Miniprotein binders against q9h3h3. Designs and how they scored, part 37

Target 1, 235 residues: q9h3h3
Amino acid sequence: EDGFTAEHLAAEAMAADMDPWLVFDARTTPATELDAWLAKYPPSQVTRYGDPGSPNSEPVGWIAVYGQGYSPNSGDVQGLQAAWEALQTSGRPITPGTLRQLAITHHVLSGKWLMHLAPGFKLDHAWAGIARAVVEGQLQVAKVSPRAKEGGRQVICVYTDDFTDRLGVLEADSAIRAAGIKCLLTYKPDVYTYLGIYRANRWHLCPTLYESRFQLGGSARGSRVLDRANNVELT

## First folded at step 21 (miniprotein)

Design zA10
Fold by OpenDDE base, fold request of step 22:
Structure zA10 (fold): chain B 235 residues (1-235), chain A 103 residues (1-103)
Amino acid sequence: as target 1 above (235 residues)
Amino acid sequence: GSRELKREVRELILKAWLLIFKAMELANKGDVSEAIQVLREAADLFQEAAKLAQKAGDREMAIKALEMAAMVLEWIARLLERQGKDDEAKQAKERAEQIKEED
C-alpha cells in the first residue's frame, strides 16, 4: 500500500489546482504544434516548484491538454456540500444512489480515469499518447502531475464529463487503451473527493467506481472493466 | 528571497488542504465540533498564505488563497448553523465577507 493516503493525494491535487498550469489548448493552438510542446514540457522533467534546470522556472500545478470539445463545467460544488451536510443531519440512509442523485442535482458529474506511473520515458510516452488522443478528439481533457519528489509517482488524469454515463466512461477507457496505455486504471468521480468520501468512510461507499485492466488478446477494447460497486465485469 | 516565499506559500496551502480533508472526515464521522476547529485552522493558514503571497508579489495566488479562506469560513458558518450556533455562524460569515472585500 503506497503510504500516500487518498486524502494526501487529494490535498496535493487541490493545492496543485491553485498553481498555474502548463496548458496545450487544441481550441486555439494548431495540432501541429503538439509535438514541439510535448518536447518542451515533458512531465518527467517539469517540476512542481520550478526547480533550477527544469523546463519551468515557476511553480506548475498541472500539465494539461484541452480538446476541441472541452468545456469546463464544475457544477455547484458549494450547493452539493450544503446538501450533503443536510442529508447527514436528516439521518436518512446514504447509498451510492444518494451520492449519484446529489451529483446530478448539483451538476457535479465530472470523473476521471487515473493512472500512476514512475517518472521517466515511459511516463512521457504515455502522456504523449494521451495528449494526442485529446487533440484528435478521442478524449476531451487530460492532465498530468509534474515531478514533485525524487522517486515519487506521477498521475495522469483523463476526464469524462459524466460519471453516470457508463458508455462515456467505457469509451474513454477504450481511447486510453488505443493510445497504448497498458497499466491499471481506476475511475473516480470528483463528487466523492468534494464530499471527503474515502475508502474508510462510515457508509462503506467505494469512491472507485471502475477498474480497468489491460488484457492481451481480449475483446476489441483491449481491457477488462470491472464495476466495483456491483462487482460486475462490463467488458 | 521571492522563491523561498513562494515555496512557503505553497507549503501553507498544502497544509490547509490537508486540514480541509481532515475536517471533512471528522464531519463525516459526526465530529462536527472538531471539524469546525480544524476548518478554522485551515482558514487561518490560507490567510497567512495570502499575506505571504502578497509579499512575494504573487497577487494571483494571494487572491486565490483569500477566496479559499472565505469559502472555508462560509463552510464553518453552515456547520455552526446546524449546531444552532447562529451568532457564531454570523461572525464567521461576516469574517468571510471582510476577506472578500480586501481584494
Scores: ipSAE 0.873, ipTM 0.947, lowest interface PAE 0.4, mean pLDDT 92
Fold by ESMFold2, look of step 21:
Structure zA10 (fold): chain B 235 residues (1-235), chain A 103 residues (1-103)
Amino acid sequence: as target 1 above (235 residues)
Amino acid sequence: GSRELKREVRELILKAWLLIFKAMELANKGDVSEAIQVLREAADLFQEAAKLAQKAGDREMAIKALEMAAMVLEWIARLLERQGKDDEAKQAKERAEQIKEED
């Protein structure tokens, strides 16, 4: 997709971050309340701006579930952005290695598996499976976009805390598949969004590190995972 | 009424974020002076969104919008310093501090 469309999606996500979220926080809420909460706020019916007839009367940016072990840490995003600006004026080459080091230095290591689904039962069912996996401790944190007025696909984001930890990223993929998710998954580190780096960038950086495709068999995890940066199949 | 005002606030916030990402693209192309102009507009939109959010009774959004305006101005100041425009950078920093005092 081109830079214009990616910029609009990123802007919508950042604007959504600023609105209130509907959160099930396993750190403070008994797991026995999860099913009632999921029934009250299905992502296909929660509206972005609180449309008449929706379960929410006010704007909602995201619907989220926090696991018992979730410890929020967005890192030093402002320092990352400043260092990026300095790097661009330094004359040094910009490579995947230099970007990785910036992310490590500023502790901006989070990333996410993404899935896109049309509104309806499949989306609500997938979200419920992910939410249960988070509350049960198999995943750390997940969020799903609410229904937009124009319609279209919604996104479920399943976070990992360190995109440089390949084992942890692959374990999250396995937990997603164990929740019954069969659609295409893509993995994107947050650092690329914070620096405005999209697929069509002049440095040929690859903001999508992994793609995961479900298969009936042929791997221990039920996934075929491609490392997009190195063009290598991992599973 | 209040619902229309809250809708307008979200439109301004989205437009401001679109300008931020446009500025990132411009800066990534080396067009830093143009990026700064786009960021000035984004800061203005965040401040306008904050005023409307207060009028709508949306205090939490008003606070967040002012924090974003200050952050954008600090970013403008960094870019101006790299261009050697120290007086303009100082003005942007002073505006950012003024916004923090107002909230």
Scores: ipSAE 0.773, ipTM 0.907, lowest interface PAE 0.6, mean pLDDT 89
Fold by ESMFold2, last read:
Structure zA10 (fold): chain B 235 residues (1-235), chain A 103 residues (1-103)
Amino acid sequence: as target 1 above (235 residues)
Amino acid sequence: GSRELKREVRELILKAWLLIFKAMELANKGDVSEAIQVLREAADLFQEAAKLAQKAGDREMAIKALEMAAMVLEWIARLLERQGKDDEAKQAKERAEQIKEED
């Protein structure tokens, strides 16, 4: 997507990270409580800043569901950033391979499937399906943005723990489709955001690795997945 | 009222993050000195956000904003060290420690 738009969305995400989250944690909360929690906090009605009449009276950064096997792991982001700065002064060529190696070395391997939906029934339905997939163990962790005051599209993020594990990333896409999601999905490793690398970068790196499009019939996964860096369909 | 003040805090936080990403882009182009100046502005905005959050009774956000200001100053120090500007790097580290004491 557009470099300016991605930078702004990244900044909004980092700012939202600093506020409290509304979390359903399957590791400590019985699965039978999920439906009531989803009904209490629909993402189309939870407001970013605690607007009057919303379910929340205080700011909320994210609404999130943690799966039974979720293990928080941000990796060594500061070490990653320092190594990136050193690499730029080293004279070594910067390639997708060097980014991959930096991410591996510093254990910054997380990435996410992103979907953007307008507030309303479709958003709340999509979120509920994703949340159930997380609690049932098909996905590990997901979050959704609350409604902002000016009412734009909201984002659902479905995380995977290792963007270098292509099979695992594709399995997450399949699980998202099985939850009934039909919209466009894009996959972005977190490493690119932490290094400030966007589509219009001087190294021609591709921060959006995959695009997934719903496909009625056809493949067993229910989608067509394009490798954006190599312009190759994987499915 | 308090709600409007808390919203102003979040606007400052967002602006500070936008400056962080601008500084990363500048550094990625080799404009490290300009990136450092933009990061100083981001640190100032985080400190301003922390003061405003305290006024709004938002103690948790005030603490987080001060932690971010200190982290940005430590990042500035690292960049200055790479430029061989060790005295300026030391000053940035000292400011970061001073901000941590304000918690």
Scores: ipSAE 0.816, ipTM 0.926, lowest interface PAE 0.5, mean pLDDT 89

Design zA13
Fold by ESMFold2, fold request of step 22:
Structure zA13 (fold): chain B 235 residues (1-235), chain A 103 residues (1-103)
Amino acid sequence: as target 1 above (235 residues)
Amino acid sequence: GSRELKREVRELILKAWLLIFKAMELANKGDVSEAIQVLREAADLFQEAAKLAQKAGDEEMAIKALEMAAMVLEWIARMLERQGKHDEAKQAKERAEQIKEKD
């Protein structure tokens, strides 16, 4: 995606982060309540700004489910940004390795699998499957955007707590596929967004680490995963 | 009405975030002085959004917008210190602390 379009999407996501979220928190809410909650707040009907006739009367930034093991931790984002600025003036080379080390040092390790779906039954069904996987412990946390524009695609984000843990990222892909998701998935570490690094960056860094494509009859995972930076299939 | 005013608050918040990402782009290409100017506008927009949110009865957004304004001012101070502009950095830090004192 080009730098301007990615910046606008990132800004929309960060603004949405600041609004209230509709959250099913498995740490405090019985799992037996999940289906009723999903029926009350389908992502195709929840509106970004609380439009008349929607299930929400107030703005909603995201619809989210937190698993039993979810522990919120965004890390030291301000320290990361300061170190990034210092690195750029130091004359040291900026490589995927140096960026990875900054993320580790400042504990900004979260990343997410992304899927984009049009509003309707397929979106609501996909979200329900993901939400159940989170409550059942196969995934830790997920969110889905509400409806903001008539007919626009919405995004489901499935978080992992450590983008440097390749096996953990691949296990999340497998859990997503086991929930019946067949669309294209892309994996992006949060560190790139916090540093304003997009596909068209001057260092040729690759903000999308992995790409997953559904595969019938293949591996038990049900997908083929490509390492985008090295153009190497991992599955 | 109040719902429309809450919508206007969200438009200011989005504009402020667009300026933050623009400032990151400017800083990433070495245009630090211009990045600082853009960040000053972003901080002002977050404070404006907070005032409108309070008028709309949206106290949670007002608090979050002020927190963002303070964070942006702390960022401005860091960049000014690197430029050797210590008095301006101190003023930005003082403004950030005053915002945090409002609750």
Scores: ipSAE 0.801, ipTM 0.917, lowest interface PAE 0.5, mean pLDDT 89
Fold by OpenDDE base, fold request of step 22:
Structure zA13 (fold): chain B 235 residues (1-235), chain A 103 residues (1-103)
Amino acid sequence: as target 1 above (235 residues)
Amino acid sequence: GSRELKREVRELILKAWLLIFKAMELANKGDVSEAIQVLREAADLFQEAAKLAQKAGDEEMAIKALEMAAMVLEWIARMLERQGKHDEAKQAKERAEQIKEKD
C-alpha cells in the first residue's frame, strides 16, 4: 500500500484545486492546437510549484482539458455537508443508498475514474490519449496532477457528471480503454471526499464504487468492470 | 523572495486541508468537540496563508484562502449549534463575516 493515505491524496487534491490550472478548453481553442499544447505542457515536466527549468514558472494545481460539452456543476456541497451532519445527529442508519440520496438531493453527483502513473513518457502518452478523447467528445473533462516530488506518482482523473448513471460511468471506462490506457482504474464519487468518508469509516462504506481491469481478448470494451459495493462484474 | 513566500503559502494551505480531513474523520467517529478544535486550527492556517499571500502579491490566493477560512468557521458554527453552544456558534459566524468583509 503506497504510504499516501487516501486523506493525504484528498488534501493534496483540494490544495491543488486552489492553485491556477493549465487548461486546454476545446470550447474556445481549435482542436488542431492540442498537439502543440501537449508538447508545451507535458505532465511529467510541469511542476507543482513552478520549479526552475519547468514549462511553468508559477505554481500549477492541475493540467486539464475541457471538452465541448463540459459544463461545471459542483452542486450544493455546503448543503450536503449540513445534511450529512444532521443525519449523523439523527442516529438514522447510514448506507450507500443514504449517500446516493444525499448526493442526488444536493446535486453533488460528480465522480471520476482515477489512474496513478509514474512520471515519464508513459504518463505523457496516456495523458495525450485522454486529452484527445476529451477534445473528440468521447469524454467531457479530465485533469492530471503536475510533478510534485521526485519518484512520486501522478494521477489522471477522468470525470463523469453523474456517478449514479452506471451507463455513463461504463462509457467513460470504454473511452479510456479506447485511448490505449491499460492500467488499473478506480471510480470514486466526489461526495465521499466531501463527507470525509474513507475506507476505514465506522459505517463500512466503500468510497470506490467501481474497479476496471484491462483484459486482452475480452469483450468489445477491453476491460472488466467490477461493482465493488455488490461484488458483481458489470462487463 | 516572493517565490519562497508563495511556497510557504501553499504549505500552509496543504496543512489546513490535512486538518480539515482529520476533523471530518473525527466528526464521523462522533468526536465532534475534537473535530471543532482541529477545524479552528485549519481556519487559523488559512488566515495565515492569506496574510502571506498578500505579502507575496498573490491576491487571488489570498482571497481563496480567506474564503476557505470563512467556510471553515461557518462549519464550526453549524457544529456548535448542534451541540447547543449557541453563543460560541455566534462568535464563529461573526468571525466568518468579518473575514468576508475584508475582501
Scores: ipSAE 0.878, ipTM 0.949, lowest interface PAE 0.4, mean pLDDT 92
Fold by ESMFold2, fold request of step 22:
Structure zA13 (fold): chain B 235 residues (1-235), chain A 103 residues (1-103)
Amino acid sequence: as target 1 above (235 residues)
Amino acid sequence: GSRELKREVRELILKAWLLIFKAMELANKGDVSEAIQVLREAADLFQEAAKLAQKAGDEEMAIKALEMAAMVLEWIARMLERQGKHDEAKQAKERAEQIKEKD
C-alpha cells in the first residue's frame, strides 16, 4: 500500500509478464497430468531467473494454470489510458463511478484475488489447491510468482473476468476457500494498475475493492468479505 | 556469458517499467512535461534492452522490448498532441513506426 512498494511490485509484475511462463493448459492437457506437473514445478522452487539447482533453466515470469473454459479477454488499455488523460484535463470530477465507466467503455474489466505467502510447503500446498480448482472448472485462470532471490512473500493471483460483476467475484472467493485457502485475500481490478492509481492517490480512490478473511463456521462460503470502498460487510 | 546478459536485460526491463509507473504518477499530479521526459527514458531503456537481448540470443524478449518501446513512444505522442506540440508528436510517432518495421 505504500506508493513506493506498490509501484515496485507492479513494475516487477509487468516485467515478469514479458518473460516466458510455465503453463498447465487444461484446454489441451489431460487433468490426470496435473499432479505430476505440480510436483515438477513447485512455486517455492521455480526461480525467476533460472538459478542453478532450479527445475527451470531459463527465466520464468509466472507459473500459470488455464482452465478448460479460459477465454482471453483483451482490453483496450491504450484507449483507456488516452481517455484517462482526457478526463484529467476535462475538469470533470474523478470518482469510483467515473473510473468504472472508463473500464467498461474500454473493456478493461479483469481483476484478481491476491494472496501472499512465504516460500515453502504452505505456498506450494495453496497453489496446488488453486490449480486443481482451475482444472476442475471452479476458477478460470490463476498464476503464481516464482521464487525471487533473497526470499520474501510470493503472490498467487486468481483472475476474474469482470470486477463490476460482484456475484462473480464473490463466487471466485468462495471457490478459493473451498480449495482450503485460509489466508487473507484482497481483490484488485487491473484498471487501477494500468492507470498508475495506488492507495496513496490524490482522488482517494480505493484500488483494493474487496478484502476476504477466512471465518470458521461463518457464512456458507467460509469467509467474511468486506467492501473496502464503502466499509460494508457483504457476507 | 549468456546467462549474465539475460539477467542484465531483465534489469533494464524492470528499470523501464519503474520509469513508466513514475511517469504515470507525474502525469496524475499534472506534471505532464516531466512525465513525457521520463517516458522518453523508458523508451530508450526498452530499446537498449532489446539490443542486449538480441546479443544474448533472447529473441522473444528482444521483440517484446521493441513492442514496448513503440507503445511508450505512441503514448508520448498522444501526450504531446494534448500539449499542442504537434511536430514533436509527429517525431515520436515516426520513431514508433520505425521500431515496428523491424523484425
Scores: ipSAE 0.816, ipTM 0.924, lowest interface PAE 0.5, mean pLDDT 89
Fold by ESMFold2, look of step 21:
Structure zA13 (fold): chain B 235 residues (1-235), chain A 103 residues (1-103)
Amino acid sequence: as target 1 above (235 residues)
Amino acid sequence: GSRELKREVRELILKAWLLIFKAMELANKGDVSEAIQVLREAADLFQEAAKLAQKAGDEEMAIKALEMAAMVLEWIARMLERQGKHDEAKQAKERAEQIKEKD
């Protein structure tokens, strides 16, 4: 996460969602075409607005790879938002447990590991590793932001389908590390964005559930994953 | 040219989303009347973005921007109903329906 506020990053993501995406869909495209596609659309060269000299002539919101088992399900976001409003007026306490139950009830369970990288070879190489892991079935779906005009950091999002499934979230972290990624990762459920709940909120909710740091120690490469809400190491 | 106009459309859309998230923060603090004012600005920006997208030949973005404007107006209407401001809620809902029914 870089120097933008979470609010600005969320707004940029929602605006980007409204533009066309460049998608490699493993459900309908042979895996042998992946390397050519990655070479045609490196995230450091694809521009958000179709700038001169980029491979895209029109705006692009996201570059994405869908795995063989990817099944889109956004859940009941409008119902979630209405129930959130009702909860705030009900007098019931707002806790991590009540928020989790709202997310379960409305089927808004997606979350994502995030990594932020500057434009260049390191970003493109990291994306290629993630995209390959998705196509090979170790990850389900990922996207990366295109290059912004002002040269800020870009984000790779690696999705999991259920933030309440800790083992599944940790397995995704392991797959990301196996793809050669060594930078800091943070895990954020989508529910917090849809409700406008950020780090400095009056309920003391923790929108970043996990933090993963690459760790060389021990007998094999791995990561140190911290549960941010309880300040407890999980690995 | 058309490329510069499409860029201006995206800047309006981003500003409208920033206002939506500002309104969510205001509502989360209990400042519902201020949240409604901010959401009215967001709806206006989405409609402006749709007009510019049509001029740029970006029909898909124009449709999406109008759908967002209508959704924001429906949200405004629900908040006004909670405040007991039924006439204002009806006006917001009618504006949302007019947007959904127009080219």
Scores: ipSAE 0.787, ipTM 0.918, lowest interface PAE 0.5, mean pLDDT 88
Fold by OpenDDE base, fold request of step 22:
Structure zA13 (fold): chain B 235 residues (1-235), chain A 103 residues (1-103)
Amino acid sequence: as target 1 above (235 residues)
Amino acid sequence: GSRELKREVRELILKAWLLIFKAMELANKGDVSEAIQVLREAADLFQEAAKLAQKAGDEEMAIKALEMAAMVLEWIARMLERQGKHDEAKQAKERAEQIKEKD
């Protein structure tokens, strides 16, 4: 991942969450304005720090689109963290099931499909497709990282409300594929990030639950989704 | 100028978050005492970021940075309580409360 650890990417994401976002909110803004907004703020041109000549003069953490059904709910992250710490001290076995139960108990159920793209037309086109799918109600919310470094990849995050709802996760994959996205997608619950569970953790927990690969002519969904925890194809 | 200060603020915030994730990893390894030390550094960086944000006229970021500092201190307090270090936990909590009252 471009020489950055998953921790570094997570830190960048959390730091970006503190900055102002460029948001298109379909709840308050007519869908007819989306194309003009996309043209004004192409993610390949929006800069993280508001560089001279960028569409933004001030720092931007994320570019986001909110669908009509979007309701921000982060759950009880602090309670989750406290329960996690208590679990660690208890000496109880830690499994994916344990994390799922903690996530449910504390309502920290958000997860996201992730795609990494180089800056440029392909990114902007992918983002436009995702943004349209959000505004049309096929997806609930998505965000894209602004341009930070020359040649650095940008990430598009497409959220689902519940990583435990396999059908909802698969529906989001289908909508992303329908939007014309052909790259590799990985699905990550936010709970793993909040608990500092990365690759190569001592419990061998995989923070990537699903992997979606584009498939020509095969599945009705246009993708092959792998459950990485069980190493089983779902589609 | 204000732009350079705003950038410096964000560099501090990024460093603080890197420390948070390092601390999470340390805690997950059982190195709780080291995690607490790293979190203290993160809290200090957020406070420094807040001060710079205020100087830059970025009041919103200053508030958010102070909130993060307080949250980190509250986390430290919880970790210290679990270690039986109740006095140190109380001090961390009191510091967090003082930060929140200044906002």
Scores: ipSAE 0.878, ipTM 0.950, lowest interface PAE 0.4, mean pLDDT 92

Design zA13
Fold by OpenDDE base, fold request of step 22:
Structure zA13 (fold): chain B 235 residues (1-235), chain A 103 residues (1-103)
Amino acid sequence: as target 1 above (235 residues)
Amino acid sequence: GSRELKREVRELILKAWLLIFKAMELANKGDVSEAIQVLREAADLFQEAAKLAQKAGDEEMAIKALEMAAMVLEWIARMLERQGKHDEAKQAKERAEQIKEKD
C-alpha cells in the first residue's frame, strides 16, 4: 500500500476534480469513436500536469467515460455536512445506520469500486475494458487518474448511483469482472469522504463497505464479495 | 513561466484540500476551534491559488479556487454560529460574499 494516507488520496482526488477532465460522453459521442479516443488518451500516458510529450499539454484531473444513463447528481453535500455537524453537537450515537440515513436524507448516495494499478499496458487495457462496459451500458460511469509520478499507482473508479442498493453494487462488480479485471476491488461510498470519515475514526465506522476478490472457477460472478461492515460473504 | 505558475497553483490547491480533510478530522474529534483555524488557512491558500491562477492566465482555475475559498468561509461561519460566535460568523460570511462578488 503506497504510504499515502486515505486523507492524502482524498485530497489528491478533490484537487484533481478541480482540473479539466478528458471525457468520453456516450450520450453525445458515437460508441464507434471510443477506440480512437482510448488510443488518443491512454491513462498511462496522460499526465496530471501536462508534461512534455504527453497527449495532454494542460493539466488533467481525470479521464472519464459517461454512459447513456449517466446523470450527474451529487445530492446536497452541504446539507449533509451541516446535518453531520449538528449530529456531532447533539452527542447522539453515530452508527453506520446514522450515516446511511444522512446519506439518504441528503441524496448523497454515490459510491465507487476502486482499483489501484501500476501505469502501463495492464492499466490501459483494464481502463479500455471498463470504458467499453460503460459505453455498452453495463456500467454508468467510470474515471481513471492520470499519471502523476513515475512509478505511482493510478486509480480507476467505477461508480454506482446508490451504495445502499446492494444488488446494484454487486452488478457493477460483476461487470468489472466481466471486463477482465482480476485485481482487488474495494467499494467506498462518497458520503464517508465528504464527512472526513477514514479507517481510523473514533466511531469505528468502516468507509470500505465491500471488498471483491477475483475467484477462478467460482460462481458465474467470478468474484468473492465480502461485506466488510458485517464480515459476511455475499457471493 | 506560465507552466511553473500553473504547477504552483495546483500545489496550493492540494495543500488547501489537505487542510480541509485535517479540519474534518479535527471537527470529528470535537476540536472545533482548531478545525476553524485550519479551515482559515485553507481559505487563504485557495485565495492565493486564485491570484496565481489569474497571473498564469488560468481564469477557470481562478474562479474555482475563489469558489472554494468562499465555500470554506461559509463552512467556518456555520461552525462559528454553532459556537455562539455570531459576530465572527458574520465576518466570515461577509468575506465569502466579497469573494463571490469578484467572480
Scores: ipSAE 0.880, ipTM 0.950, lowest interface PAE 0.4, mean pLDDT 92

